# VH-VL binders against q09564r761to987, part 11

Target 1, 227 residues: q09564r761to987
Amino acid sequence: QIGVSGSRGMKNKQCIRQVRVENTFGFIDGGSNSYMSSSICRFMTSYLKENVSMDIRSILLRCHCELGEEGERLGASVMIIRVHEKRLEIASTGTMSAAIARNQKLKMIINGRYEIDDDEYSRIREAHGFVDEENRINGVIGSSRQIGHFSTFPVVLPTHSYRNIQLNEQIEGLIVGNNMIWNMLSIDDLNSTFHNNRSPIVVAKKIQDQLQSYDYGGNSNILVLRR
Short names: E, the ipSAE of ESMFold2; O, the ipSAE of OpenDDE; V2, 0.75 times the mean of E and O plus 0.25 times the DockQ between their complexes.

## First folded at step 4 (VH-VL; framework fv_necitumumab)

Design b2 (at its last look DockQ between E and O 0.06; V2 from the best seeds 0.00; counts 0 for: pae O 10.2 > 2, placed apart)
Fold by ESMFold2-Fast, scan of step 4:
Structure b2 (fold): chain C 227 residues (1-227), chain A 122 residues (1-122), chain B 107 residues (1-107)
Amino acid sequence: as target 1 above (227 residues)
Amino acid sequence: QVQLQESGPGLVKPSQTLSLTCTVSGGSISSGDYYWSWIRQPPGKGLEWIGYIYYSGSTDYNPSLKSRVTMSVDTSKNQFSLKVNSVTAADTAVYYCARDLYDWGEYAFDIWGQGTLVTVSS
Amino acid sequence: EIVMTQSPATLSLSPGERATLSCRASQSVSSYLAWYQQKPGQAPRLLIYDASNRATGIPARFSGSGSGTDFTLTISSLEPEDFAVYYCQQRSNWPYTFGGGTKAEIK
């Protein structure tokens, strides 16, 4: 089992929300809009309590469908993790990534940082969207794949990545974070921080301190899960 | 150099249990970096993954075969084994054991046994 | 379960020709795709892992490309020993599934 988590926001605001029901964990990043992340968190919590055995991909899609008027203009990154004795399931849309810690190593299992290849670029342009020099959609949206943004359909799609991976007894934990963490810190730096500190809260704080040393002025949240 | 070698009866009667053993040499089966798998191939057909075992005894099986398959590991003999119960002619295949690097997708089955043909016939 | 579809089922070519083999996944597997070669009477041999990385000892004429749902194995100039069956395998999602194979045969 993975039982403890830590989370901190750069500006003392939490843009990422966490849900836990039994062996299922939900992570929601509404960007700069804490209302959006809180709203999705409340819905996901109640939905998971009523539908604890529902396929996690279906839960993610239901979160998209349940967005009201706010979903017209706003969106969110969502990652749902379900821990089994032998397997780990992850469904993700948006910009959050996840790495698993095992045998003194840290390895990406979901890469939420997207690359706009030629096919994706063409699809976006055919849908009357545009990609800027920082790979943002319509100048503001961090991923071409996330929930919400109904007004841009079909430019931004609620498609998800899904993994179902084998687990063994050597799994130590996970790091889940938004794209800034993975862009500014190497996997080796994150690995050193994770394995040199046992407390998830201390790991999250040290990662936040490292980001702060780069004079990053935006919001960033780090979630650390540990066995 | 790590090598894998399958062994077991080449002929099994319908309704009986197919039993195979894979012997690992040149390296330890008690490595945390590897799963150990069985894959089969009916004559003239493609590859079908059967299941894996970790040296702790943890197993998982192809859902299509789960009700008929068990695997076990004997770390003292550096071996792992496959049992398929209630066999039919459809279980006639070359059976391979293979080493699978535990890397969540970056690698693959890097070492295979030579394969052993098991024929199900009366 | 992710379904892997290989095309063509049979590819008839002459030595020295370029071979292009396709593998399609029913949903995205990112880059977690391996290719294997199987000669008659032999066990499969790993050729390519993580979509484009050549395994140790594999000749440079073999190359892999693609990501997401569409993948290609290319043999730039077929040697006589390359006439074999080729399988792709997705490694993104357990259970890891194989394609149906492409047989490269002499014309």
Scores: ipSAE 0.580, ipTM 0.820, lowest interface PAE 2.4, mean pLDDT 85
Fold by ESMFold2, look of step 5:
Structure b2 (fold): chain C 227 residues (1-227), chain A 122 residues (1-122), chain B 107 residues (1-107)
Amino acid sequence: as target 1 above (227 residues)
Amino acid sequence: QVQLQESGPGLVKPSQTLSLTCTVSGGSISSGDYYWSWIRQPPGKGLEWIGYIYYSGSTDYNPSLKSRVTMSVDTSKNQFSLKVNSVTAADTAVYYCARDLYDWGEYAFDIWGQGTLVTVSS
Amino acid sequence: EIVMTQSPATLSLSPGERATLSCRASQSVSSYLAWYQQKPGQAPRLLIYDASNRATGIPARFSGSGSGTDFTLTISSLEPEDFAVYYCQQRSNWPYTFGGGTKAEIK
C-alpha cells in the first residue's frame, strides 16, 4: 500500500517527481529546477522498466552519469527505495529524509537535513568551494552531496547513503519527504499521524493537511509505505 | 463498477444558492484513495473545474469561484455536495461530479457522473 | 493560473484520416497533462494521462506526446465514433485548467 501526496504552494509540482516500477520507488526533488526532475524521472522510469533488478545504488549513480548539459550547473536530490518480501533497501543523495516506523515510533534513518560538519567543511575548502552563512555551497547549492553539479566537481559529490533494513513484525512502515515536511512538522506529530491511520494514502494526505494548517506556501512531496 | 450520479434541482432562481449532491455507488467515498471533484460546462462551452474535496473534509476551490463555493462530504451516505451562492445566468451549466486519483501524479478524472443541467432563470 | 490553448478550434476530416490536435500551455506543465473525449450529450471520457499514457480501454490509434508547453493528441486513423470534442487539462499547478476544446467533425 503506497501513499503519495502533493501540496499546492509557491513551488510547482514539476520540480518534484515520483516513479514506481514494480517494487522500486524513485523520489526526486530538483529544488526549483523542473528540468532536472523531469529528466531524472524520464530516465529512471525507462531504465527501471528495462533493468528491474539492477542494484538501486547503481541506478542512482547512473542517474547522475546520464544527466546531460543541465547537470553541469544544476543538481537534484534522489532517493530510491526497493521493497522486498523480507527487507527494504534505500539509497539516497541530497536533502530528502526518511524515517522508519518501528515499535510505535518514527526514527530518522536517512537525514537529509545535513549540517556541514568540520570534516565536510574542510573537504569543501580544499576542493576550492565555500560555504556561506546560510550553508549554501558556492552561494547557491543546498547540499554538498547531490547528483549533478558537474562543474563544481569535487565540491559537490554524488555520494549516497545506503540502508538495508530487515522487515520484521515491528517494522510498520516508512515516511519519506523533502525538507519542507521535516522543517514544518515535528517527528512526534508525524508519528501520531502515521500510527492513527491504517492506510498509507490517508497518512500522506493527512500530513499534507497538517502542512496547510500552518499556512505553508511551498510544495511538499511525501511517500508513505505502510505494512 | 464505481458509478457517480448527480442530483439536485434543475432550475434555480437568480441570487439563490445552487445545491447539488453526488452519490457514489459500487465503492466507498471514505476509502481515502481519491479526491472528489465538481466540474461544470456552460451550454456550448468548455469545461471549468470548480474544486475538490477529500473525504476528511479538506477542500480546494478554483480561485475564480472560491468566494461563492462550498463543498462538503457525508461519508455515512457515501455522498459529496456542492453549493454555489448568489447564482446568475452565467452559472447555467451542466454540472459533473468526478473521481480523481491524483496520488503519484499519474491519473486524472477517471470516472465521471452523467451530468445534470442546472438552469438559472427567473 | 495556467492558460491552456487548443488548436484548431474545429478539425474537419473524413474517416480514415489522421487527426493531429494541439494543446499549448502558457507556462511549462512538464508532463502533467490529460486528454479527454466528449461526445454530444455525454460526459467527458479520459483518453490520455501524464501526457502520453493511454487510459484503460483506449484504442492504440490514440496517442499523446509532448512535454513542457506543447502537447499533441494524435488519432492515427479516424473512426466514425471519434468525431467528438477533445479537451486537454494541465494538472501541474492549481487550479487545474482545461483547454477550450477541439471539435472533430466529419467533412
Scores: ipSAE 0.007, ipTM 0.547, lowest interface PAE 8.9, mean pLDDT 83
Fold by OpenDDE, look of step 5:
Structure b2 (fold): chain C 227 residues (1-227), chain A 122 residues (1-122), chain B 107 residues (1-107)
Amino acid sequence: as target 1 above (227 residues)
Amino acid sequence: QVQLQESGPGLVKPSQTLSLTCTVSGGSISSGDYYWSWIRQPPGKGLEWIGYIYYSGSTDYNPSLKSRVTMSVDTSKNQFSLKVNSVTAADTAVYYCARDLYDWGEYAFDIWGQGTLVTVSS
Amino acid sequence: EIVMTQSPATLSLSPGERATLSCRASQSVSSYLAWYQQKPGQAPRLLIYDASNRATGIPARFSGSGSGTDFTLTISSLEPEDFAVYYCQQRSNWPYTFGGGTKAEIK
């Protein structure tokens, strides 16, 4: 079962988009760039339709390579999820996060809110970039791991995290969302919402409502998968 | 309509701390869409961004001032504040508070206070 | 930091004339550029954001163009109230920096 909720908030544009092709889900967070998110969304959709068996890691990299001029100064966080009968695959770059529900608990499996460690910091600095106190690259880029941003190369790279999780009867579902979801809502709150509601649609909506209750007027997007 | 108003002493002695408060009216400071900022302008000179604070308390300061600047936010009073330590004559300026519709640099300061002159003098 | 250079420093024109103000960045700032107007004794007012978007309430005679390193603010026909100092600001890299300003004065 699938639940989706998205909101533009008070914004005039939607910069977070979802793709669904069969058992593959895509999340694109273009930050403040609706054009970027739209472009990637279109590409990913078409590409997935034509390459349904391709490794999701390769698909993610292909998104990066196909950005063209759009990718020179723009970028995006991209997460691709493929659901199999017995396993779950996730490839992710950027600031989006995913948590799996198991045995009445949520566990983060992809954390797009990672802190830059010393090695990454050194790498960024060597590449003549910098990290501000809010963990932004050059003060404006949400992550050092994103597709696009060619002009910053090699400061920003399309480095991805990959998860391949065996599905069993203990796995109850999955929550995916952009960074603001996880910044404003605790994992405990999300856990409570997930397990107190049977419908993933309701779960997604409630999470959205909770986010809005904190006066967040920006873009948000959430995907809930439930067994 | 949202309005911003600076308040604080107009005169500060050298080595002391400059302290200003910006009061927001006509809207809540507790909005996820805005970063509340301080900008200053020395007499007859250009503008310098000091830094910003988010309603949650998250801050970022201009590297040139980082060691001396502290910002805070009081959501209950719908205010945010600026402190600059160890001031010198170089810190004499009109200080503005502004609302930044921050979206990874796509927007700008859309609402400004009227500004308040702070003179550093013995 | 990114250095913003505005030219000319002073622009002397008459009402009704076209004004063209230049802003250059030391490195590419994409479209992350804003223009402000400041009159004497007043706070700056936002004119243009994202290089070419007019802010709310800004007259159509104001227009912004450019991308990368070169930007232009154009006032198609100067009104008496348009004589002021204009600042550009890059918002691509922290710290966000302003240009030195262009003063539009009456000839």
Scores: ipSAE 0.006, ipTM 0.502, lowest interface PAE 10.2, mean pLDDT 91
ESMFold2 (binder alone), look of step 5: mean pLDDT 91; pTM 0.931

Design b20
Fold by ESMFold2-Fast, scan of step 4:
Structure b20 (fold): chain C 227 residues (1-227), chain A 122 residues (1-122), chain B 107 residues (1-107)
Amino acid sequence: as target 1 above (227 residues)
Amino acid sequence: QVQLQESGPGLVKPSQTLSLTCTVSGGSISSGDYYWSWIRQPPGKGLEWIGYIYYSGSTDYNPSLKSRVTMSVDTSKNQFSLKVNSVTAADTAVYYCARDLYDYNEYAFDIWGQGTLVTVSS
Amino acid sequence: EIVMTQSPATLSLSPGERATLSCRASQSVSSYLAWYQQKPGQAPRLLIYDASNRATGIPARFSGSGSGTDFTLTISSLEPEDFAVYYCQQRSNWPLTFGGGTKAEIK
């Protein structure tokens, strides 16, 4: 079971899409452009139906390669999750993060924002980019590692994070979201909301309600998956 | 405090089944916080992870060992066991059991048995 | 899946010297890396977990650093008991994999 909730902020179209084919889940955030998320969603859905055994990292790379003219200046955050009987695979580009719920606790298993340490900062500056106080690239891009943004190469690179982790019976589910969720709400608050509510839709809506209580706005997107 | 000890035959003939048991003392195997693993080391070579078992009986194995491996757990005896079928000389190794704190793979093998040498020879 | 490469294969050093051991992953493992020490005839002993955290009882002369694909184990001043084989292990991705080991031996 999946529950989804989101806030559109000041944008006039939804830039978020989700995909499910068998045991593979995709979550796509096109940022400021609904065409980008829609295009990637259609491609990924079709591609997964024809290639159910394809490595999820290869699917992310394929999505990057299939971006057309819009990929020159636009990009997307993409997270792909594949659930196996005994393992969980997760691959992510951009600002999508994921936490896993187990035994009354939440633990981050993917941190979406690529860490900008001294080496990464130097790399970006040598490539003639810049990083602002919110760790945005060139003032607008949410991660130095994201699909698209061809015109900024090699400032923004299409690399991804990947995990393949063991599962046990105490795993209850996942929370996936963009940076608004993780910046505005504590892990303890998210944990309480997840474990006090059985319905993933209710969890997602309660998280959305908590975010709406703040007066600094922006797009928020949350996906809750529960076993 | 917590200790692990391997036991089983030190010599196994080619094509037969290698069978080992690990006894846990000073702590419970029924804790949800731990996986229990087998690791092997051929003489003069490095370490190879074989597989894990959770106290519920859930297992996963290194694909390099294919279909030849099974593990089981006996919570009443505080033991877990390894069987390797159709052994060859390549299975000659010191076999270790180890405790693995379940933190989505992220911790480590913090407690090891002393190891037991298994020689595959006729 | 992930191949771990340790270098050098052998370090020949004297007591009191600084040892630097390298471990490289074929793919990013973030900080999910452990180091083990193994003396002849003994089981491996956990030294470092999560790249830089010393396990309980491990002397302060041992330290770990690195993230992503490049990791280092440093022994600030070798003691006689430190001459052993050292293994790194990635813990990011199934199946768990070890490096080939670095043997620290007396010069």
Scores: ipSAE 0.367, ipTM 0.769, lowest interface PAE 4.5, mean pLDDT 84

Design b9
Fold by ESMFold2-Fast, scan of step 4:
Structure b9 (fold): chain C 227 residues (1-227), chain A 122 residues (1-122), chain B 107 residues (1-107)
Amino acid sequence: as target 1 above (227 residues)
Amino acid sequence: QVQLQESGPGLVKPSQTLSLTCTVSGGSISSGDYYWSWIRQPPGKGLEWIGYIYYSGSTDYNPSLKSRVTMSVDTSKNQFSLKVNSVTAADTAVYYCARDLYDYAEYAFDIWGQGTLVTVSS
Amino acid sequence: EIVMTQSPATLSLSPGERATLSCRASQSVSSYLAWYQQKPGQAPRLLIYDASNRATGIPARFSGSGSGTDFTLTISSLEPEDFAVYYCQQRSNWPYTFGGGTKAEIK
């Protein structure tokens, strides 16, 4: 089995939630709105308990469909991970990323910083949206791909990335986090923290402490899985 | 440099077991960086991945073939093998062995054997 | 499983012409896409990995581009040895799947 550990930012409002049902793990980042992340968390937990074997991509899309009226102007990043004996499944939309730890190094397997290339930029502009200097959509939205934001359709799409990767004995674990982790800390620093500490909770806490030492006001959401 | 060579019978009768071996030379099968795969190609058609094996013996197979396929590895001989049970005419194909860099995304099948034609016929 | 669709099925071109081959995934594969060349009677050969990186020994006339669901292999000026079948393969999701192939044939 893989051990699990997680930590969140501790600001005045917390918009990041974690879900765990059996071998399925969820992360929900509601941006600036804690109601959205809490609502999705409750739905996902209930849905997973009743549908433990359902395709995680279907679960992610059900989260989008269940947003109701609040989904018109609000949205969320969502990552769902399912751990199997020989495989790891990840479905993700929005700004969260994941890296595998193997043979003393980390390798990105989900990059939630959707690169706005020329084609994506053109798509957004043709849909009457705009991208600012910080790659934010319509000046406020962190990713062109996330659930919710119905009123901006088709500027923001609930398109998800999906990975189904083989696990072998060389894989030591997984780090999942929001984009602030990957922007503020180098992959080498994360690798060192992961391999110098056996406990996944200690790894997550040390990463959190490093982020806070940079004195920025964002929430961080860290999940560390270890074999 | 590393080379792969398939060997095995070119003709198999329906309902029997197809058995092939891949010999690796110029490098070791006992590398943590590589999976070792079988891919097949029916005459005039495209490529179909069959399965791969890690040097520890850990295997995974294409779900479409999983009930009929077994792979094994012999690290002392630097070989890995494929068995396909209960063959039919649909299993007639050129069978390739290949090396796959285990890097989750960066690489692909970088070294291939020359391929061996297996015909399923009575 | 992710379905890979290649188009066109055949390209009839002359040496010196530019070839553009398309590969489309049924869902996003990010950049986890490889291209292979298969000449008649031979095993496939790796051309491109991670959508745009040329494999060792592959001539500069071969280039790959794209991300997400839409990918292109370009041969800037066809040489006689380039008339072959080309396959794309996604490596994002297990099971790893190939496209149906595009045959570049001499006109």
Scores: ipSAE 0.156, ipTM 0.690, lowest interface PAE 6.1, mean pLDDT 83

## First folded at step 5 (VH-VL; framework fv_necitumumab)

Design c1 (at its last look DockQ between E and O 0.23; V2 from the best seeds 0.00; counts 0 for: pae E 4.0 > 2, placed apart)
Fold by OpenDDE, look of step 5:
Structure c1 (fold): chain C 227 residues (1-227), chain A 122 residues (1-122), chain B 107 residues (1-107)
Amino acid sequence: as target 1 above (227 residues)
Amino acid sequence: QVQLQESGPGLVKPSQTLSLTCTVSGGSISSGDYYWSWIRQPPGKGLEWIGYIYYSGSTDYNPSLKSRVTMSVDTSKNQFSLKVNSVTAADTAVYYCARDLYDWGDYAFDIWGQGTLVTVSS
Amino acid sequence: EIVMTQSPATLSLSPGERATLSCRASQSVSSYLAWYQQKPGQAPRLLIYDASNRATGIPARFSGSGSGTDFTLTISSLEPEDFAVYYCQQRSNWPYTFGGGTKAEIK
C-alpha cells in the first residue's frame, strides 16, 4: 500500500517531485529550483521506463550525467527506491531521508541530514569550497552530496548511500521525505503517526498536516509504504 | 543452531573455474530473512566481499569481480554456490561463506563457515 | 569505493589492559559499521554492528562507538582470548569494504 503527500506550502512552485514506474519510486528535491526538479523528473521517468531492470545506483548516476548544461550551476537531491517481494533497495544522494518501521518502532535507514564532519570539511576546503554559517556549500548549495553542480566540482559530488533491506513479517513499512520533515518532526512523532493509522495515505496526510501546524511554509513531499 | 560449511577443490589451475559450495544446516536457506554471501581472504591479507545471493536467486557482486563471478542457490539441497572464472594466482585465498543478518535496515555477517583454502597453481 | 583505514596496524598489550582500536572511513558511513574478530585459523566473528550494538553472545567488555568517518572499538579489559585480528566493515555504500585489520598481540 502506498501513500503520498506533497505541498508547495506558501511557495509558488513545487521543487520536490516524485516519480513512480512500476515498483520503482523516485524522489527529486531540486531545492529552490522547480525547473531542475522537473527536468530530472522527466528524465528519470523516461529512463526508468526504458531500463526497468537497471541497478538503481546506476540510474542515480545516470541522472547526474544527463543533466548537461543545466547541471553546471544547479543540482538536486535524488533518492530511488525499488520494492521487491522480499527486499527493498534504496539509493540516495543529498538531503532526503528514509525510515523503516519494524516491530512498532521507526528507525532511520537513510539519513540525508548528515553533519559535515572534519574530513568532509577538509575535502571541501581542499577543493576550494567553503561552508558558511548556515551550513551551505559555497553559500548557496544545500549539500556537498548532490547530483549536478558541475561548476563546483569536486566540491559537490554525487556521492550516494545504498541500502538493501530484507523484508520479513516484522517490517511494517517505510517513510520517505525531504529534510524538513525530519527537522520539524521527531522520530517519535512520526512513529506514532505511522502506527496509529493503518492507511498510508492517511499517514502521509497527517505528516503533512503536522508540518503545517508548525507553520512550515515550504515545500514538502512524503512517501509512505505500508505492508 | 545454523551452521555453514564450505566445500570444493582446494587446488585450481590457472584460467580454470573455481567452484565452491556452501551447505547450510540447522536452518532453511529459503528464509527471506537472510542474504547468503561469499567472502575471501588471501593469505596474510584482509577480507574482500565477493557478493551475495538471495534465496530467490537475486545476486549482487563486487564490481571488482563481477565479470568473473557467478553465484547460484539450490533450495532443495539447502546450498548456495560460487563460481569464479579465469582464475589467477591472485585468486588464491581462504573462501568463506557467511549469512547476512539485518537489523533496522543494516546487517552484518553473523554466521560464518570455517573457510576453505583454494590455491591457484599450475 | 569507500576506503577503510584501521590503526594501529599492531597493538601490543597485556592482559587486563584497555585496548582502543580505530577505524576511519574515506567518507561518511553514518553508523553503518561492523566490527569482526578473527583468531588464527578461524573465521571472523561478528562483534559489533551498527557502530555500537553488540552481537549476540559478545561480552560486555567489547564496545563500539563513533559515527560518520571515525569509529572506535574498545576492549575495556583484555582477556587472553581477545588477542586476535580485528576488522571493521562499512555497510553504507556498495561495495561494502573492510579495513586492513588491527592485530592485538600480547606484550
Scores: ipSAE 0.025, ipTM 0.625, lowest interface PAE 3.5, mean pLDDT 90
Fold by ESMFold2, look of step 5:
Structure c1 (fold): chain C 227 residues (1-227), chain A 122 residues (1-122), chain B 107 residues (1-107)
Amino acid sequence: as target 1 above (227 residues)
Amino acid sequence: QVQLQESGPGLVKPSQTLSLTCTVSGGSISSGDYYWSWIRQPPGKGLEWIGYIYYSGSTDYNPSLKSRVTMSVDTSKNQFSLKVNSVTAADTAVYYCARDLYDWGDYAFDIWGQGTLVTVSS
Amino acid sequence: EIVMTQSPATLSLSPGERATLSCRASQSVSSYLAWYQQKPGQAPRLLIYDASNRATGIPARFSGSGSGTDFTLTISSLEPEDFAVYYCQQRSNWPYTFGGGTKAEIK
């Protein structure tokens, strides 16, 4: 019952990919690696078509397991969304976040901004990894929970976050994106943009225009789903 | 001040249908901000969520009970109701109605009815 | 479905003592956790929502902490009316499941 459209609206979009099979949507961010995002996109599309009812958490793990040699040092953020009539399921790794719009209210339901707390620092230390002062793993990796990075195992793990939440007739849509939009734009600005514009393409473009006013040049990923 | 009150029979025979009504006072059931829920507690045991209903009539139920449970809402009477079919002794419990904020986890059941004991026997 | 495990099942303490009640989730629930108090013959009462926020009218001696899978309800100095059963509930993933409860008894 929720209609779908999306917009990327920026350069470096080949490092992001989007997938849809029936009621299941994938959003893939390979960072600076277009081969990684493209490879995951092809696998996820084929796998979903053959396994349409498979648990989205299992699909996400399968994307990790099917990374080839490139997965040794490279990784990706992946979010999978399944829309049911009464519920929304989201499984994600990495740095992407999602917010739902309802009744003039926009609320974050998945927070991809992963702060490394004391327990996670301890886990990484016990796995013989290190975290620098910018929260990078082994000086280069931006998340301790992401697919790929096989050579760091068990420092970086493909463990996902998962939400299964209620929907009702007042749901209007959702916004998915990387940390950039959530760090640079207020929830009120995003809410106004979403609710003042019916077209998801216009919503995505206006968000991009706002990011560009801060001289941001690339590597932001936006998906807008709209009822 | 919003208040919830359960009503219905206290004794139900096995294989019959348990029927309960929750009356909302001091507020409106037709608000889009809330789901309205039933929760039960067998004597001496913990709490089990049964299901919720939205003022439009949309419902969702605990999967363990889904085949036997129906909920309904009557906005003109400011009431919502629960039916449990084919009851057994295992359905003996105190039944509570409760208000549930539609906020995706940021709040909780903030208003409960007083509860009504339903015994399934003989 | 997320399983919520509370410990201990029974906590025997005297008035004035500090109580510490534990709640563990089988999967991360982030901060989406509520605590309820239930006295005999009464409905549950909301104490804590979003892991650490006290509900309106709840005394300051009640506090909640934790995130992810491990959560704690603390009662800094037990009053006679605090001897009751306490339940946690995760609200991250539908269906929103309750723990089995911790009974606080007078020693």
Scores: ipSAE 0.382, ipTM 0.773, lowest interface PAE 4.0, mean pLDDT 85
ESMFold2 (binder alone), look of step 5: mean pLDDT 91; pTM 0.930

